# VHH binders against Uncharacterized protein C6orf62 (C6orf62), part 3

Target 1, 229 residues: Uncharacterized protein C6orf62 (C6orf62), of Homo sapiens (Human) (q9gzu0)
Amino acid sequence: MGDPNSRKKQALNRLRAQLRKKKESLADQFDFKMYIAFVFKEKKKKSALFEVSEVIPVMTNNYEENILKGVRDSSYSLESSLELLQKDVVQLHAPRYQSMRRDVIGCTQEMDFILWPRNDIEKIVCLLFSRWKESDEPFRPVQAKFEFHHGDYEKQFLHVLSRKDKTGIVVNNPNQSVFLFIDRQHLQTPKNKATIFKLCSICLYLPQEQLTHWAVGTIEDHLRPYMPE
Key: E = the ipSAE of ESMFold2; O = the ipSAE of OpenDDE; V2 = 0.75 times the mean of E and O plus 0.25 times the DockQ between their complexes.

## First folded at step 1 (VHH)

Design c04 (framework vhh_8cml_1)
Fold by ESMFold2-Fast, scan of step 1:
Formats: C-alpha cells, sequence, structure tokens
Structure c04 (fold): chain B 229 residues (1-229), chain A 126 residues (1-126)
C-alpha cells in the first residue's frame, strides 16, 4: 500500500520512535565525550608492546541523530539498525579512525561512524589501562593546572584541568604511547561515580619529567578530587 | 550563556566575494574545532569547511575547494569564511558550529557539533 516515499518516511519515523525509547532506557549513562586512540602493533613476541598513536572519539552525545544519519546515508540498513537497538550498542564517531583504517589496511569503504557493543568499549578502556601498567612505567598522581593552545593532532603531551568551566583531561605517555581524553564539562551531572573514578584514575598518571617539561606557569593542586585513595 | 553569532552575509552577483564571521561568547574557542555548514530551502544542512582548534588543519567540501578559505583568531574568539568566485549554487543560510576536540581534526558531519549559530543568509544572483 502507498508510494515508496511514504513507506520510507513511515519506516524512518518508526526507527526514530524506537531510538527515543532506547535512549530513555539508557538514561543512567553519562552525557559525555571520551577520546581514546589505538593502533595495536606487536613488534616481537619477546617485547609484545601495544602502541597507541592517536586520539579518537569513542562515544557521542547524539546517539539518535547519528543512527538516523547512518540510515539516510545508507551506512546502516533499517534492519541492521533495529538489530543494534536490541544489542544495547553505543555509537562512535571517528573520522580520523576511519581515515586511519583506510590508509593502514587499504579499506575503500567510507563511513561517518562506527557502532560498538558496550562491552567492547569497556574492554578497550581496560586494555589500554592494563597495557600502561604492564609497561613498567611508575604510576604517580599529578597535581597541576596548565593552559595551552591544543591544536596539534599528531603531537602527544599532557593537559590537566586549567579551569572548572573550560576543562579537559588529556593523558599521554610518550614512552608507552597510551593516551585518553575525558571532557569534564560533559561530566557536570554524573550519575555513575564509579565510572568517573575509573576514567579519571587513568588520566592522573604521567612520568614527572614530562610534567615538568610541559608545565606553563605555576603548578597548582587542581587534581586532588580525582586522585585515587 | 553560550552563543555563536554569524555576520557578513548578503546579496552578491556571480563571481563576487563575501567574508563571513562567527563570534563566540560565553566560552573560549581554544578547545573547539569549528565548521561552516550551509542550508538551501528544502535541503538538509551540508558541510562547507572546517578548521582544527589550532588552525593547523583545514578541510573543505569539493564544491568549496579552491574558492573558500576558513581561518580563525582565538584571541578574538572568532572564525571566518572567505568566499571567492561565488556561484548561484552557493545560495543558502550559512551556519557556524563548534565541536569540542583537542587532538582530532573535527567532523564534516553536522550531528557531531555541540553549538550552532542562528545563521546568516547568502544570496548569489544576477
Amino acid sequence: as target 1 above (229 residues)
Amino acid sequence: EVQLVESGGGLVQPGGSLRLSCAASGFTLDYYAMGWFRQAPGQEREFVALISSSGGSTDYSDSAKGRFTISRDNAKNTVYLQMNSLKPEDTGVYFCAAEKTLYYFGSPTAYEYDYWGQGTQVTVSS
């Protein structure tokens, strides 16, 4: 019944309603952006080190709009999108990750975003943290604030809380190439303190020599609320 | 209050030039990649140009390459779009948008942007 355009509009409206219902069931999730980068290279069985070389977004605040765009752009089928809703999937939007995949593995497909099961995102975060600890680098809490210009996308360095209203936590370990960004502005009304603690604890450790090298101005204690016991 | 305000739009003849400005208030642009998007009547917003938070990286749609230049001045909390060799197909409402990033290039995809202006009209006609 009906023309193809009216049926397609009805299908998209049904998908939109299902996405809203799904978002309501995810109400306890943070409205946050988190950036991690990973390219895993095993150089030798003997040294088995994982190298993380670039910062990539791993979660977005616009879950509904991202799924709808994927359907419109034919990156997702309607059937695949409905299946993903049943799997409690979160969305990644990662243009640099997609560019990196195309250049590194010769993939010719283009997509605006990637959908990942929740468990896979948690496993990636845990893996990066474990690999940093396995590197034999000493973990030390840091107490500092800095303000820098932040636009070098290929450069690795430390940024710490500089202001309450203009804050991001970025950790980079040049020796192990592990880094993670958490946008604290999106954590202003946190409902899951355990998740904040885990993510922030990853962000508090850097070798002292790197901290002193990148320090700008006077060091002040602004990280104490996020330090482990 | 967070705001982006566009200005510099207007009516020009084909082959003309315009310079759009986008002024931010209530926040600083240091951590934001900035994008320009446009929307013609009855059409979805399409990507035009983006610039990284440092200004060290830029990207353009195929229709904008070679004609448009995006730039920024973080000290003035402002982003610009210089548009040269304008064509009737460039007619639309132009929006600036801010995406919070530190190390990543920014997105050509509108739904990733955190803040949007109200738009400024550009009309290219003889």
Scores: ipSAE 0.000, ipTM 0.107, lowest interface PAE 17.1, mean pLDDT 49

Design c05 (framework vhh_8cml_1; at its last look DockQ between E and O 0.12; V2 from the best seeds 0.00; counts 0 for: pae E 16.4 > 2, placed apart)
Fold by OpenDDE, look of step 2:
Structure c05 (fold): chain B 229 residues (1-229), chain A 126 residues (1-126)
Amino acid sequence: as target 1 above (229 residues)
Amino acid sequence: EVQLVESGGGLVQPGGSLRLSCAASGFTFSDYAMGWFRQAPGQEREFVALISWSGGRTDYSDSAKGRFTISRDNAKNTVYLQMNSLKPEDTGVYFCATDLYDILTGYSRSSGMDVWGQGTQVTVSS
């Protein structure tokens, strides 16, 4: 078995290969930007903000097999999966992210963010922006809420802890708008063994009809609450 | 108000031991990683050790590895640095710090800390 980084790379390569099979959609007419904020429980602490390197839109039907596999693996319910398959939904994949924190010397820009175990995170917030391709217009915020609260993904993590030999964990928020692709790792300490969950990639689900639903404001306006000090 | 107060510094002979303490207040101590840094005269501040919120994970500088041990007591809102086999080059002001992030965030340990104590002097001399 390869090291965690190798596994992540392989998973991403598989995802990219699958994305090549994407069908033409309305989403193909847009450019996208995405940011990921890890909001901390401490209100005085600014969020950890990351920029997605590339947003890849894919129609839901292109991932039918993956969704069904997730159901088989008990990653998500059959009922929720069927609902997703029936919707005209665009998947916005975020396979790579970079830290917006530039004041850290020698810090890797590639996100290797551990989600569990830890107590300091309140929620994950994804901010999505888009514009028409071939347009000189600025990116506009997509009018959709993408939040994943700590309690919601933690309970899913605890559930999968009891399962052995599971690779490629996917968890989703209650409203099925945010999907987290998780890498499970085992750490050996002198005292004990510990399991950690690292975020590998994110996928947002957006109804296709909402692609043209924009909120007011600039990227800067919407990032300001999450910007590092 | 967020505050860190170091104690336990002093003069020791080479090969001696010292235990530093840092008392934290003004935030939920058990949610955040804590760290120790040091600054020798005329040198830049350097990383010594970090510990995760639960105490389950630690990280050390190369100089500290095998000699220093970072630990914490969340019930007392205190982080400790046990220093053994001290050397003259360990002399400096030792600072307790937190960036209100867990050590598992993946950020570099050399910068980005939000809160610092005033420091405690450690002198290793024969």
Scores: ipSAE 0.015, ipTM 0.286, lowest interface PAE 7.9, mean pLDDT 79
Fold by ESMFold2, look of step 2:
Structure c05 (fold): chain B 229 residues (1-229), chain A 126 residues (1-126)
Amino acid sequence: as target 1 above (229 residues)
Amino acid sequence: EVQLVESGGGLVQPGGSLRLSCAASGFTFSDYAMGWFRQAPGQEREFVALISWSGGRTDYSDSAKGRFTISRDNAKNTVYLQMNSLKPEDTGVYFCATDLYDILTGYSRSSGMDVWGQGTQVTVSS
């Protein structure tokens, strides 16, 4: 015999499941893992490697609530996020990430990563892995390349210096697979006062058709080039 | 003034437990990862445990896995190390540390930590 509180709870759970089904997109059927590597120009310098804490997928028909959460958590502009929703792609937002290495502990803080006016980074590489949400299969690398070379984003930062927007600046790599959400800030250091561009979050574009296309290898295999040897 | 102050060390029998605390002041604690390190007499300082700024990720040395737990309370500006099943080889001075001063490069220098506490002694002896 069921008691009234148990029956009400079961009815609410059924309703919640139905509502989740109505709100699910194709991207919602996958689990994602993402890693971010800042590759330095000097070969002796280790890459700064980060694991993304939560990958937030957004599609053209995704809900305003998920966009607003991404905006709040990662400080990127609502206007820029809404413009991205008009494309037939999956947006994979990385609002928070943590260092993978002991010797790079100081790069764990989201708000401390400065991209300009520094000149020691060669490129930003994002490594995206996925699997079906109900699968017990290992994560596999998504068949897509996510690289943003220093020359490409510095060119855009110099162009953006003429803009008046102090928050929510978005720049993208040439093939439009990596989007950087940037704040312009004034930084005081012991030696000078400088205008800087600080990374708030990263968003990857994955064409919807590629959600089911995987490359060969494990996470460990694909992280190896960015680990110290 | 930036300070890290460890406490909670002491003498413990093998198999016992200790909880170390590290109180932080003079910086925005919740923005930085924190680590614990230890040093036995005549040895180099070695890594014990690491916790991210949010507490969402932790890492441990092989000798600490399964026995030690790092945690943090950002409201109290404190990082903890719960040490269980202590062994004589765990004896040493335990330090907490962080890296505060590499903002212009967006990453830590290869040397790692640049702010250290004074340490607290842990002795495991029959």
Scores: ipSAE 0.000, ipTM 0.121, lowest interface PAE 16.4, mean pLDDT 71
Fold by ESMFold2-Fast, scan of step 1:
Structure c05 (fold): chain B 229 residues (1-229), chain A 126 residues (1-126)
Amino acid sequence: as target 1 above (229 residues)
Amino acid sequence: EVQLVESGGGLVQPGGSLRLSCAASGFTFSDYAMGWFRQAPGQEREFVALISWSGGRTDYSDSAKGRFTISRDNAKNTVYLQMNSLKPEDTGVYFCATDLYDILTGYSRSSGMDVWGQGTQVTVSS
């Protein structure tokens, strides 16, 4: 009946069509590339992370490498992974594009996180600026402070989870983007949820050049031109 | 409570070598990049070298590349700068610095650093 090769091609074509539609929809709201990150945590297995670009050329390359790159010892089949990505792409909510004005930046815009628990897995879906490569640097818990314009400036902390598989991103190269790995547990704390929301909102509303510089310098430096003097 | 303390500066002749050390305390050292910057009298602080939190990535200014080596020992909360083939132009106060606002850390500018040591003097004289 069903040919396994043709079924995989059909699933990939459905994913490409959904990403194209989402790219066209987002073009009305955003004037830059956006990446979709999925974090899966299996209760007794290694965590899996998927990166999906809104840019169709990424999906036309080797899909085994580009869609599943950075996933080690995943229990997911390619077909199952593509089905989950298709569902998540359709269900993602993005805020409207906001002007880069000094009086408007301050993390006012909101984005939605999609969370659904299961007995054997937990899933987090978010929109990030990212570039996934297998890195020789392990991804460990890091604490960072962010200064946002909320009158007297608000400082927040973000905790990022570690990975033991030596897969991660190091941001000591100006041409690299940051990828965040976030456990559902960290989203349940009001401070952590607010901090993650603020970071994602800033990334969505900064020009892409400033996002590259954010990975290089401090977030305060990149926000300073938008703050009252 | 957050502190960086540099040591190892001194007076050397051109072509000589020095090893600078920076001892960190009061924060989770192993989670942050560490940088070295220098400042000559009447000049702005300039970038010299950067090392990622794990030590797997390094970056150098054009003037330092090939002569200086940055390294770190996370078990000892210390970052080092090995300086070889020193020139009179390398004279200045050398500062250790970190950026506590970067999530994973990256290449930084002096204006981007939040924590600074007091510096250690390096003088290269004929």
Scores: ipSAE 0.000, ipTM 0.123, lowest interface PAE 14.9, mean pLDDT 48
ESMFold2 (binder alone), look of step 2: mean pLDDT 81; pTM 0.825

Design c06 (framework vhh_8cml_1)
Fold by ESMFold2-Fast, scan of step 1:
Structure c06 (fold): chain B 229 residues (1-229), chain A 125 residues (1-125)
Amino acid sequence: as target 1 above (229 residues)
Amino acid sequence: EVQLVESGGGLVQPGGSLRLSCAASGRTFSIYAMGWFRQAPGQEREFVALISGSGGSTDYSDSAKGRFTISRDNAKNTVYLQMNSLKPEDTGVYFCARGSLWFGELSTPYYFDYWGQGTQVTVSS
């Protein structure tokens, strides 16, 4: 019988070898993908994609034992898990927006909320999405670094939003490190387009200075100016 | 940047006790596993003890089980190693280290990203 850490050492060596040979992003090697879309109001209705360049899986004290056991236990409530997310994320990085974060994180699966900048000077909308491919792990905070890509990514956003395992959040500065929490057990298949914009399984924290320009809105309101007619 | 500062080392007689402390910088101390390692003269670093971010899980080397206790105070950003029944074989420089976490599991002793400068423990008659 092998060392309990031997499987992790083998997986890490395999991931490093694949990254070196094919120059694939680390997010692809950990079997999940994050998309950040930066939407500019330009004459060509262009967008920009920030793609994950580095991923560091982390665990938090507020989630470790209770969330791991609770998510694996089918009797664990959504309310309890979202209370833990709210406590950790809001207390660390977003005290100004505690009420808004509580409403978003503690929402039922029937409510749609997205944070977006209200400042009329800023014409930039950023969309953050994550996909978890094959892992059956309980949700975990993920720290990620991003690289900026220019292009037309509107079709990819719509494709991503149509997936049943998808969550999203609008951000105004995706260049910052973020923690994302994704729990597939709490994701519901959307009954219509409005339910795609649920935030009950995703938390984002940013430096306090970025939060002055944030407000709650719908993702379709921000995408509408850029959608094909 | 993350800084780890050990204290509490010293000279002790066989059978004696020492309590090591490691003070960590940073507002995210509580999310990381912390470990203690030691290095005897002319030897490689060996694992001594590990504690999860929450403090709910601990692990010990076979030589430390029953004699050493790892604990942490997240309000003070400090991890501790209580060492009892010390033996000459416990002599070495003791390092604290911050672990990295992946796939939702606790850090292993082989994947630590920040290290202190160490504190000397000497057990002699």
Scores: ipSAE 0.000, ipTM 0.100, lowest interface PAE 19.4, mean pLDDT 47

Design c07 (framework vhh_8cml_1)
Fold by ESMFold2-Fast, scan of step 1:
Structure c07 (fold): chain B 229 residues (1-229), chain A 124 residues (1-124)
Amino acid sequence: as target 1 above (229 residues)
Amino acid sequence: EVQLVESGGGLVQPGGSLRLSCAASGFTFSTYAMGWFRQAPGQEREFVALISYSGGSTDYSDSAKGRFTISRDNAKNTVYLQMNSLKPEDTGVYFCAAKTGYSYGLFESAYDYWGQGTQVTVSS
């Protein structure tokens, strides 16, 4: 029936293969589209939508908490929201935020700066879409939650509801997960005039309102050093 | 050496009950979360139940909720799965698995150690 040492070697080889797969860059398995939207207070004034040219997946673990309580059938429409915001889309080579004065915020597009009065901005929203590289399916919205390194520790969360199995169980899929985080300490340093957004967790199939509320609050806190209040 | 040994599988009629046991050795059992997975012929392995290292929290697949109960005895280095109201769809090889670290116990890849499995057949 086989040597116990052979079974142990097989278990160790399986574990090593799983660790290699887990360390594999998720960007190599997925196409990502990330957008940052500046929503203006006046409805007649068009919202500004920016496609982020760079998404950096970082592998993170969640605490041993059973946080997955969503179902695949949760209805929401990030696509309708994006269509509304996609008028006058601007693409960025790199997401860099600068505060030139206390009353404005802006971002870099190539060699130019795009600036808006802070008081004109109602909301800043981050939207993430993904698909498998091997899939010819359209990009699907992925609900996102932001968290960041604060003080002496990091908070990292994984909320991924990617599929139902044959029994109707909603399970995570490592290959459909992305793991990003916000570095709050990096942004609090006056010499750090460039900001790269890192998404801390992704929740599939959650209501859009839940994501929007979370993303707005977190992005405002993240940009706080560049916004005087 | 690390070892997980499942027992308690067998043939049972629909509506019947079985209690599976998994005996662990070679590691500090009380610091590991324990899970049960199953695999039917020709199908992928699927999550059934999870219990935290202290036994203070449990989680179940939707198909197992209300019918199955996971429990553990850290003094005996054993995890159990009590299966009630068994259905033909519950037929499969049931695997015990141990994990540590910060990851969801719903993924096979999160688990460090696996047993060889015990066969459960629900048939009249």
Scores: ipSAE 0.000, ipTM 0.102, lowest interface PAE 18.3, mean pLDDT 54

Design c08 (framework vhh_8cml_1)
Fold by ESMFold2-Fast, scan of step 1:
Structure c08 (fold): chain B 229 residues (1-229), chain A 126 residues (1-126)
Amino acid sequence: as target 1 above (229 residues)
Amino acid sequence: EVQLVESGGGLVQPGGSLRLSCAASGSTFSSYAMGWFRQAPGQEREFVALITWSGGSTDYSDSAKGRFTISRDNAKNTVYLQMNSLKPEDTGVYFCAAHPDFLGYTYMDSNLYDYWGQGTQVTVSS
């Protein structure tokens, strides 16, 4: 017979494997290409579009606490733990972006690439109509720092991480952070219109069930003429 | 199994920088989330930073945000913690830890980490 700590650890690993399976299948379940757009307060920048190629499900503190409590207390089964994750919806509040005069279609947080619940699908759909195609050149290993302003003119710096085939962007915010991978070549050449970056990985701060409903929700029949080939 | 060995600790003045390294041995390193924890004299062990198995997501304690950067090189089986703008309050023994979880938010519970290093001392004195 195993000890109680061994059994609880196995249950937690099983739950995490289940969540990982949902993560791995999400990219193939989209019936459309999703873009995250944002507007910079810098007068020379207009907007940028990031093509979402990878979706990373991320738990908020409330979901983490519920799952960990269930595992520690041995009071929840795997199904019950998933139900706890799905029942508690954290409403993402971004009061710092509420005073901005320019909104991003499909996003309520201009410098944080966050996917909102299913009710935002119509806004994401609108991004498909304004898409500009860019070169599929591979990402290059580069380190850079970008300055952004929001709402009250508070300065925020993005840290750009280097990889052989892509550059990651980390946005350090008190309540949220996102990893983005962009084509470094497009950052060196200013554009007069929206620039599309590929191989974007994004964190979703949503319940697993809401994320699945969002990913499976089909808009294809009405938008196919405007979807990327 | 994974074995972890920390290095790069030392004595530094306030405002200085240090880079910690954690070398792992084992063929499953790339399947683990990696965390850094620290323990100050007379205090409980506290979370500092986390990086997921792919390197696709990181998270930081409030005290580390904007000053520390966690990174990993799966080809070298190594995780790093770059510490800038060090303060006396950052003094402690720093541990790296491995966790078989792709979710960043379980990082705050040190009891869930499977493998731990022996620690490396960081002292920030004025």
Scores: ipSAE 0.000, ipTM 0.094, lowest interface PAE 20.8, mean pLDDT 48

Design c09 (framework vhh_8cml_1)
Fold by ESMFold2-Fast, scan of step 1:
Structure c09 (fold): chain B 229 residues (1-229), chain A 126 residues (1-126)
Amino acid sequence: as target 1 above (229 residues)
Amino acid sequence: EVQLVESGGGLVQPGGSLRLSCAASGRTFSRYAMGWFRQAPGQEREFVALISTSGGSTDYSDSAKGRFTISRDNAKNTVYLQMNSLKPEDTGVYFCAADESPYVLFGTSEDEYDYWGQGTQVTVSS
């Protein structure tokens, strides 16, 4: 009937296959190109703009790792693990840009810049574009568009967000602003709170319940004092 | 399912260079994270380098860092390991491996990889 090691390998292979199928199903629902920007109040720290080249859906905060570990050390049965996979909590992972992250931010966190806690000197800007399928723009050309006002990345982003062909929403907490920028031409601006929180959950790699305390408004309402007349 | 075939191994003098290739046949190569491992004579198999599905993220063992470069060409279903400044301690059988996991974090253990090549011999001697 086989040995325990053969059964464990079969269980892990089945879990990996199920995880991959679920990720593929979720990826088909998200055809948006995503950019993540870190903006610092302290100008000595250079702000960073990252293009999300690998949009990888995950099933919540180390959930995949914990399930695989549980099977490896026999803490979880295959049946219990498969039952947990029926729950639908999704995040998107950006590739880990360790060298660029170190040069720009001075981060000591290993291998995951998107789980980086925001503090009073940091803002996270998430840009979501509906032109995913049409865009072959490499990182550098996108970055060049934000270099119009060298040394003031917040003004650069406000200038981009003010374009007529763009639309967006702003999710604010008491200490930080998060900008979710959506291409108006191909994607309607989300109007209901549930959809807005789902998109912010995706862009920030946070469960929706962690966003329930955030205020939501349109970019126009938030940035009106800074917009051209 | 994927099959992996390594090439490019051989005998080289210390300080020399070799470029290893790993050709994949099968479906969905672009969805696999790829890694290189090696096994020195009389030793356990050890991690050398890994590369994410797009090629945007790489990682290296301490012994390979600064000397080796991993890359991939998804159009050709191939992953490469460029080895420079080779040392006698780099001698071993080099294996490529494919992981269905999209996460680089899982790439440093043999147990994380689903498919393996047969290996190619690298000998560094004077």
Scores: ipSAE 0.000, ipTM 0.105, lowest interface PAE 19.4, mean pLDDT 54

Design c10 (framework vhh_8cml_1)
Fold by ESMFold2-Fast, scan of step 1:
Structure c10 (fold): chain B 229 residues (1-229), chain A 126 residues (1-126)
Amino acid sequence: as target 1 above (229 residues)
Amino acid sequence: EVQLVESGGGLVQPGGSLRLSCAASGFTFSSYWMGWFRQAPGQEREFVALISSSGGSTDYSDSAKGRFTISRDNAKNTVYLQMNSLKPEDTGVYFCARTYSPEWLYTGLEGAFDYWGQGTQVTVSS
């Protein structure tokens, strides 16, 4: 009786204890066949520095493998993509992280970025994990809507997981789309939505010109149309 | 509107079988993970089974392993739970729920599931 997942949690805790004795992270233990989520917590009492304190494996080989599958047909590989996902927090506090903070005006405190390579389109999709004013809550990837102004109407996007070169059926009539995971709480106010929109414009396409045109890509029929209704 | 509607519950004797169904509408079913949870009177809601958006990955509670099978039909927007070798301890209201990111399930966070059905009653007794 009791928690039906207690045995699995207990096994993970024992694995973590073994890895700590070897001074290895949980992420370092997994072959490039495992999917991981990041959990960050405050390391220093004086400054808002974050580190990967816990890596939770996502036990969903087909779901996230389908995202990464699209990068296998170029110089990017599944191994390369997983290496970026397992990136050390020290590297996130290196010039790249600092550059991202400066490039994202007003929306950088307590945010971490993972760059996910995109194969055929020469672009890097940014996975944004927000920890805005949260101390113990882990980062949770969530699907988010973003609003872009184009011409005389405003386009609204539901960011959908990239499904190019899928290994299974995730959506009906799948089209190549981009995704950006943002903590749901940051979408609660118009001000935060505007700030996050600026972040999305910066992170979705490394060339700075015409980011809104890039972001309007092809979407599935079941998603909100980005044309005037 | 997002809706999840469970069916297939009922009264069975120990050792019997039931197949639960959960019909989804109002969202892109094939983009979401689906889970089954149950709740007995006076007890907390507990996880039973999970299936990936493509159906290629499943997970089960220890009590459900070897007896229950979760499956889905994305063409019909339906998730199923086939329950075999039912025991009195399996009695409860069974709920289906959707989630975008199941990775937080193992931390005990039901909050990872944002929409839930109304539930269907399963009673295992003589």
Scores: ipSAE 0.000, ipTM 0.114, lowest interface PAE 16.8, mean pLDDT 48

Design c11 (framework vhh_8cml_1)
Fold by ESMFold2-Fast, scan of step 1:
Structure c11 (fold): chain B 229 residues (1-229), chain A 124 residues (1-124)
Amino acid sequence: as target 1 above (229 residues)
Amino acid sequence: EVQLVESGGGLVQPGGSLRLSCAASGLTFSNYAMGWFRQAPGQEREFVALISWSGGSTDYSDSAKGRFTISRDNAKNTVYLQMNSLKPEDTGVYFCAAGSGYYIPLSEDSYKYWGQGTQVTVSS
């Protein structure tokens, strides 16, 4: 037996304490950028490149607050979120091709790109923070196992690479591999005691061709050879 | 065979409420974002609401925001649309759609699977 109002107030206070604990764990993280890279069949083949103008909440400078909000709104509870950070396998949805039209100066511009669902981006980020914090080796590739579904019976593996990695990785099925790139080359201590974690989303339109070439670097560096002068 | 079957449509007075359901079969439901669209006679199909695969993220059209609530039950392979404060301009055929991808769908081509639709009529 008890007072429902005081019980609710205590539950909210415990929730606030859990959120503060999670925020404090993120506040000790480093300045870095995260990119998603794709394995290409042939680097010299031309690909369409499009810029994403949408604001993905995880990509703002108040990233910590957006992640905490996402955790609150996610299917996993705060207790489950702590469990997720220690999980060996995380399930992700397939990225999709999306077409957008924009009318500019009397003409229609059509943009095609690949996007990840918001909740999957949050899972990737939370898992990467966990793996990064556990690592005593700066600028090392972070490997995380994600179960990725591309349709009803397709699966892909998500590989995390650092810009420091010179060589492509050996992949058993390159056509089903997606790489997540972390730019750790210029890691610095946060000046304002705030964690700066930036997620970069550059969208890439890929023709329906096999992907066999490994990308190392930021997604911007990988795509630079395909951009017109 | 993938199938989406809508139910819960009907005739209601202005200010009334309806709860639409969409039962999915032939797919791994927990892997798909789900959306609701509607089409009024003589008009193009328009977006109403979206829910992520986990249920953690939702989005609504301006006309639906504050009045409609999308939810899902992954154990039952079902997505719902609770419609409150219905207006005559909400009249139309409501379609359930499945497709994984980004948070905000910009067009109906972002969805792979579609139901046959259920009629909602708001009138006296």
Scores: ipSAE 0.000, ipTM 0.119, lowest interface PAE 17.0, mean pLDDT 51

